# Designs tried in a protein design chat: miniprotein binders against Uncharacterized protein AF_0758. Part 2

Target 1, 276 residues: Uncharacterized protein AF_0758, of Archaeoglobus fulgidus (o29500)
Amino acid sequence: NTMTEDMKRSVMSQSLEQSFKKIQYIIHSVSFGEVPSQAVEIELQGGTLTLDKSDPEFIVAFVNYTETNPSNLPCGRVPNSVPLCINLSTGRLYTACTHTGYNFSACTLNHTIGKIVYRYKDWFLTLEAGSVFSKYSNQDYSKLLYEPRILYNATLSTPGKRFLVMTIPLLDGELSIGGSGRFRFVLNEGNSNVSLISVSNLGQDFNDAYVILRGTENKDAWCRFFERSGDVFNTTLDDTKTSYRRCSNSENAMASIKLSNVHEIIVIFRQVLFST

## First folded at step 15 (miniprotein; from m3 with L14W)

Design n2
Fold by OpenDDE base, fold request of step 17:
Structure n2 (fold): chain B 276 residues (1-276), chain A 92 residues (1-92)
Amino acid sequence: as target 1 above (276 residues)
Amino acid sequence: SDRYEIRVRTNDPWEARLIALEIQYLAYEMGYEVTIVIEGDEVRIRFRGDPDELEEFLDAIRYIAQRFAKRLAWRLGKPVPEITVTVHTEDS
């Protein structure tokens, strides 16, 4: 009975979306809220819920297009950053830099942040970088169900001055559950890396800053998210620097930060440990 | 008036930025459009809605404030000053 199967899928999908909303909230609470640890109980009617720690990688790169040695960059102005060479086309990072093609020196904040993935047949729910996405295998696009906790619609007391705050959960530990029933797992607070960046302090030593989600399966949805935040992010790219003209055509989801509009940047990576 | 300014004093500029982020997300979840301004340790939110919507939003903000205070107290291992939430009516 096709109708019955569709109805069952609809009910299950609704329930799971609510569960992911709860998980998203709990991740945030553990990372930045009042509790360092919290147990999560969910009910599944099939499918699998797994933690994938391999992808995506979240990269914030402050780039200098002319400096040939990353070690010469004043990375102290970007706390917790490391001087690396970045290929702005592929998103790959290197310890040594040959300035050919789209390789540039940068101070980078980069972490493999991982994702929580629920899979049921051809339907996927994904939690990555604090965002929740829904996708069917037969679709070429993902639907953003719940936005990430990235502050882009706020200003400082001085008119026209904005700040950007990105709180990114680093998913770690172990999670692999499947089938039907009630499952319980625990989230614990881990280590954190905090970067407080004054854009005015960057001076002429950095030409542009980029946010890159490398290896995401939800590139289209991320690009749309950046586009909606057009006051802070630019999804129109310089093809001479990135090989792409638009985020939508890029290998990875990427946007440049409009440094002329942003005066403070705060990046917080918080490790969240999953255990059963 | 249906226009209000909500002020959240956090006692810490860092906490102000984090709470602002949470308030932005809360507004999104509740379907409200807000403008957020941070001055030092104070977060100012311009809110448009009826009194019932305002009260609901304020309750949610107060709850957030309590959570952040508890977190800070936990991190410091001691009690911390209360985060205060006030509301002002904007002139028409």
Scores: ipSAE 0.284, ipTM 0.668, lowest interface PAE 2.3, mean pLDDT 89
Fold by ESMFold2, fold request of step 17:
Structure n2 (fold): chain B 276 residues (1-276), chain A 92 residues (1-92)
Amino acid sequence: as target 1 above (276 residues)
Amino acid sequence: SDRYEIRVRTNDPWEARLIALEIQYLAYEMGYEVTIVIEGDEVRIRFRGDPDELEEFLDAIRYIAQRFAKRLAWRLGKPVPEITVTVHTEDS
């Protein structure tokens, strides 16, 4: 019954992918305050479902290539940002900066956002930054199943320029379930952090803005999403600043792009708490 | 297949941006290609389809826009605004 076995595996994988779409929707629903709390029921046929709070990190960095002290930057123009030193090759953040190598002063919006991972043998389903990915361990790349809630292909009629809205869920709390059967967990509303950035208001104090997913196993899928998602995400990089020329060419587990052709940027981090 | 422009009037430009995000994701989920332009507090969505697809999309837009505006008004302690949704047919 090889045909029957293939059909059963296909049904299982489709069912779990649909369950992850449901979880993605519920994270959004709780984040927007449709309900303050919502239970999720999932049926597993083996494998594990866990919340990993250690990575990835989501970073939006407004960089000044010539300022040697991050504290001198007018980070008040980037609401909720912190003056830090960023290494554009690795995505690492430091409180002190030297301008040797790839370290630059920046006003930085960053959070460790966590991820939900389902693992069954060599198959992984991951929800991170509002996106759902499928990957097999014997492959180098991930498949993007469900896009993040990012508005990247829209225009303000006046002045006829692009704007960008990024909503990024921050996954916190506790989730660790495994085996076979029906499992239930609860998602609770948390805090929101909203930053509205007018690019013209930044003036000459910043040279470039970067969006970085650091500590992701889905680098190639993120880079392909950014590349196909309009002209606000520039996947071509200056290797004198980053040490590599394309988003996908990073030697680190990270996806990095420059923002371009954008008049206004809105970044929203939305906390969601998992409990069993 | 006709070309339509759906116009969603919101309470202010901030609401328009957030409602535009919801509509773009709704279009993605429904498999529709759209172009979105914001004019002040109005979201303009250009959509191509037949009348049945338009009715489906329009009903979903009305539901999401009103639901979102209600939630935002509630969180901010403001009165719930009237969301106006109109449709314009473009010549082909």
Scores: ipSAE 0.677, ipTM 0.838, lowest interface PAE 1.1, mean pLDDT 87
Fold by OpenDDE base, last read:
Structure n2 (fold): chain B 276 residues (1-276), chain A 92 residues (1-92)
Amino acid sequence: as target 1 above (276 residues)
Amino acid sequence: SDRYEIRVRTNDPWEARLIALEIQYLAYEMGYEVTIVIEGDEVRIRFRGDPDELEEFLDAIRYIAQRFAKRLAWRLGKPVPEITVTVHTEDS
């Protein structure tokens, strides 16, 4: 009856959270550790586990507010970046700028990183950008269960200077399982893109840098995460540039990087291939 | 609780950054607050806890160091380097 169902749900949710913790660990190990391949076994008692490769998109954008042609930007200072036009309101990227509204030239590091989603009735458990979130469909907020692999609490001997290291798994392949039982899938390492960015080398050619998770359903939780990392990220935004005053009000999870507090930025995208 | 400074010498500035990240996350998982300073190839972690907590944390860090050493060896095509973990008691 109702009590039994509630108990079952509680046990199942706890078990799945632990499973996602394990998956997160394995993703990290495969992506950035010593293990190139790892099998994962999980037990499900209902629901579906799927890989959605369509969202979110992880964007790091170094923006110039005045340059009308992205191709004029010294994107070599941002390794592996692409000169594009970014709409800081919507997070959309274009090959050319219209230079209207909130469109600006930028050197961008952007990848559709995807997400793993477990769904059971109205409950969602999501792994994206190395983070794990829990959300109910009837709620307008998500709970961050496990933090991403982002280093924000490391400083140099020089006061006020920090390293920012972002390791972002790019989920690819296929994963679609559902029902009750034990399921096995394999994670394999794929390609990687590494960007080592010296902030001092950016010069005056870039006004601001932004981290944007476009298309995330866990915006609120991401915003809170950025806020907790306030020494590195600024969730207060310039509405003349982004159309928003705060991350919490933005369409996507968005924060600017406090370049004055960061000495070096390291962004690593690692492809992780799912297969059954 | 006593204050400790844990030093991890990685012999590679790049690995220092990655190890620092992993240590930060480890601390998070273990419920410890740490301050991390990176200088060259050395990661310095300021830790506050009792001796048992310290030992547990050190064991975990040593494990991480071993993993990264193996990875580094693979990446560089060299023998497994030694990543040293030392602990210093800070004056109260």
Scores: ipSAE 0.297, ipTM 0.689, lowest interface PAE 2.6, mean pLDDT 89
Fold by ESMFold2, last read:
Structure n2 (fold): chain B 276 residues (1-276), chain A 92 residues (1-92)
Amino acid sequence: as target 1 above (276 residues)
Amino acid sequence: SDRYEIRVRTNDPWEARLIALEIQYLAYEMGYEVTIVIEGDEVRIRFRGDPDELEEFLDAIRYIAQRFAKRLAWRLGKPVPEITVTVHTEDS
């Protein structure tokens, strides 16, 4: 009975989307330390809800295109960063740069941030990096339902330059539930990693800064989010550095942008722990 | 619709940045387009709308700013900051 199923699907999707909005809000509240712990109740309506800690990875990389040894970079100017070699085509990180044409020395801020995935038949609802996406298995693109908490359209009056604040929850702990009943789990605050970067203090030691989401199934939706800034998130890339000119491409489950026209960058990674 | 500038005075430049993030997200949820300028510890939000939209937005900003400042001050053992919100018309 397909008519009855369509009605149930519509009601179910609205209910689950509202539940994910609530989860997104609670993650933010716990991430900022406004509340240390908060319980969530959710009705799964025959689906499954799982925490996947293996993907995606969130990377902020300050790149020097000419330095061949990452350890020579002044990564102290990018607090909490690690000197690594980044392949800008794939987003992969290495201890040393071998000659390949897309490998560059960088000071990197990187974490595997994880995602929460709800699955019901051909429908997926995903929370990653503070954003919520909806996708059906028979389509190539996902829909961004709820944006991440990223401040990108703001200016410091002195010196009249843009600044950027990115708050990225790192999802950890355990969550694997499924069925038709009401389920309860708890989100707890974890450790935080705060990096305040003054672009003027970086000097001539870095050519470009990149933000990369690697291992995301929502790359086109991420790219649409980045494009709305217009002047902070540059989605047009130099293919001699990245092998492609766009924020996303068909060969990688990845979204990549260059930062432009920013004077100050604040990156906050905040661990949130799931438990039942 | 008129142009407004909402000014939110905070305790310090760090708090201003965090409150600005909260206000941007609030604007997104309410369907408003805003631009934000920070001058020291003051957040200035440029907003275009009608007076009813402004009143709704101001109420929400006051609530979020006070709640954020109160909970943070309590958790960190700091005095509760005085968050002041003023409105200026730019082009009407």
Scores: ipSAE 0.685, ipTM 0.840, lowest interface PAE 1.1, mean pLDDT 86
Fold by ESMFold2, last read:
Structure n2 (fold): chain B 276 residues (1-276), chain A 92 residues (1-92)
Amino acid sequence: as target 1 above (276 residues)
Amino acid sequence: SDRYEIRVRTNDPWEARLIALEIQYLAYEMGYEVTIVIEGDEVRIRFRGDPDELEEFLDAIRYIAQRFAKRLAWRLGKPVPEITVTVHTEDS
């Protein structure tokens, strides 16, 4: 009698997907609502729900391909950035650029943002960077269920160029729930980090800008999301700089920002604290 | 279906940028395709639909604008700022 189990799995998956939609909304709302904290109740029928603070890392890098010393870059034009060397093949960051072919000086905005993962047998629901993904372990790809809060298709009328906003929650605190029953946890707003970048101020000091998610299990879904905004994000990569020709072939989810099409970039990292 | 332009006037260009993000996400959730243009402190949302779809979208935009204004008042310790939502028809 597998029909009853198939119906149970279908109902369970729909219920959990709706719960993750609610969690996504509450994460967004703790910074934009009337009250800075909200309780969440979720019902589980097995499985585990955990906060993993180790991955992924969200990186926005403004790169100069010819400057060998990151400290010489005018990182004040990218508020809150750190002058570092980035390996565009691996997404790894270093304090000095040794010449290895893919290491470049950059003004870098980077945070380990964490993720909420629900695991039940071969099924995973993941909330990371404000997005919700569904994946079965027998699949090579993830399904993007709910998009991140990234504005990429708006235009500033005065210069006639695009405006890019990336609002990325940083997930911190504690969450570890497992079994069956009704569970409760609380989300609290934390600190915020806002970087407003005027692309005209970048000038000749930066060649390219990149968005990278390092350590995501949802690379192909992120690549498809970036592809939707072909006038802001470019998923075709320069392999002499990155060792890859496409986001889909890269080690990490990676896109360049088309700086010629974008007038302003705003990157907002907002800490959200989980507690039980 | 008719073409409409919804205009959301805010109190400064920063507010316009943030509320435009909220409206884009709202449109995505409702399954509406929109074009968004930011002019100073005003967000212009170009929308094609019937009058019932427009009313539904407008009600949702007004709700989001009220929540956004309440958050600003709370965060800044100020009275709730005024956000104006108007509609303009582009066809006859």
Scores: ipSAE 0.522, ipTM 0.778, lowest interface PAE 2.2, mean pLDDT 86

Design n2
Fold by OpenDDE base, last read:
Structure n2 (fold): chain B 276 residues (1-276), chain A 92 residues (1-92)
Amino acid sequence: as target 1 above (276 residues)
Amino acid sequence: SDRYEIRVRTNDPWEARLIALEIQYLAYEMGYEVTIVIEGDEVRIRFRGDPDELEEFLDAIRYIAQRFAKRLAWRLGKPVPEITVTVHTEDS
């Protein structure tokens, strides 16, 4: 490539990153109901922008290691949760537990949240779970460009007790753009699911809680994010429960929530509808 | 002093949590390290920076507060409440 071509690519990538930042902001605004509907205009010089509704799946699981029947769990203590069996190794969910070593009963908050993907040759720009990632195909790592809307740095007046607030956009609708030019699409507010969880009310019925992004291509970056939030998340895993010792070695991005440090957990899923 | 405590009184514990989230993100975007404490409807932010940085950060927080106040009013069907933002100097 010529210097001119490299410069053009650089400018284009920066422009697209800024566009994704704007999209992220709008998604957030829509998620809180401040902007129920907003149009977005972007300029592309090649590549494709698509909404993939198949991956990833965002899972918050409150797990009991001994209960064999998920229906016996007091899932009322986790509002909007569903009693399911979770394989902590693969991240898969089942209606019933099988007789394998990593299947456990859990109250789960799980949604396929989807992702927006821009692809240009070997470069990928992805928005998922409110985060924006950049990755080259020849690299084994992703770069987190913009953080998700997860509150991890808030405590009570009592030292050692924290709040965890997660706002997760659920992407829906249709988006498929390709080629060169200016493109316009609209974001609309959809339904929301809110879970207010008091950790003290969980009692002994739950041993651990996990956050899992199943099917993400940005596992390494998510793991680093969790590590940075080490007061709330633990990326060191129990291999007897998860088959892995570290998030970085796991099949999916996953971390346990340090329930001993967290007083309240709030999880908000907000549907955002894309249309052209 | 380069250490400050910013207090945001929201008059709604739920809004306090959401505002705290926005403040955390704002700090991230601006490159500031902050410590956040939530007590009821009050968010307390420990901030380190020079007076110019503080003023910029405060302006942004006030803007956020206004947006949340409007949303709260809409949600409750009442007039726009006042969300108070105050700053205190911490001892070095």
Scores: ipSAE 0.366, ipTM 0.728, lowest interface PAE 2.0, mean pLDDT 90
Fold by ESMFold2, fold request of step 17:
Structure n2 (fold): chain B 276 residues (1-276), chain A 92 residues (1-92)
Amino acid sequence: as target 1 above (276 residues)
Amino acid sequence: SDRYEIRVRTNDPWEARLIALEIQYLAYEMGYEVTIVIEGDEVRIRFRGDPDELEEFLDAIRYIAQRFAKRLAWRLGKPVPEITVTVHTEDS
């Protein structure tokens, strides 16, 4: 009965999507210190759930287009940042700028943040950077189901400019479970890394700032999220700097931060540890 | 549907920044369109809805504010801060 099978798949997908919303909430609760540890129970319904710690990388880069030595940049104004060379076409980071096309000196905040992937046949649910995506293997695009914890539409009354907060969970530990029935795992809070950046204190030593997700399978969904941020993120890119004119055509999901519109930027990486 | 401004007063401009993030995400989850302005230690949230929607949103904001305050107090080893939530109707 094909109608019964279609209804069963619909109920399954809704159940798993709700489970991922709960996991997203629990990751946030643990990472923001509401509880130090919390158990999660999930019905996998024949699929697999795996923590992949190798991808993606979340990068925030404050770039100077004319300085050829990254160590000359005042990276103290971007707390916890590292002076590196970034290739804005590929998102790759190097310790020295070798003067190749799209390489620029930057003060860089970056981590490999990992992802949780549920897979059932050709259907994938992914949690990465605090967002939940749905994708079928026969499609080139992902659907953003639940947005990340990124505040982009708030205004500081003084001086009347935007306030940007990006809270990014760093997923670590071990998780690999699969089959039917109920499965249980535990999330524990880990270390936290907070960078508070006053845009007025950056001076003119930085031309542009970028947010890049390198190695994501959800590029088009990230680009659409950045597009709806209004005056904070810009998905129209300078192709003389990036080799691309739009986020949607780039190798990685990337947007610039409109520094003229933003007064403060807070970047928070919070480790969350999975165990079974 | 009327225009309301919900005001969340904290002890610290940093508390206001972090609570604003939680409130923005809460509004997103509840399907409410909001405008958020931070003035010192106060978060101002402009919201349009009916009185039942306002009551639901206020209850959720108060709950989130209390949980946030308690956890912040435990992490810093300080007393639970007072977080005040008030509502104002905007004249038209």
Scores: ipSAE 0.546, ipTM 0.787, lowest interface PAE 2.1, mean pLDDT 87

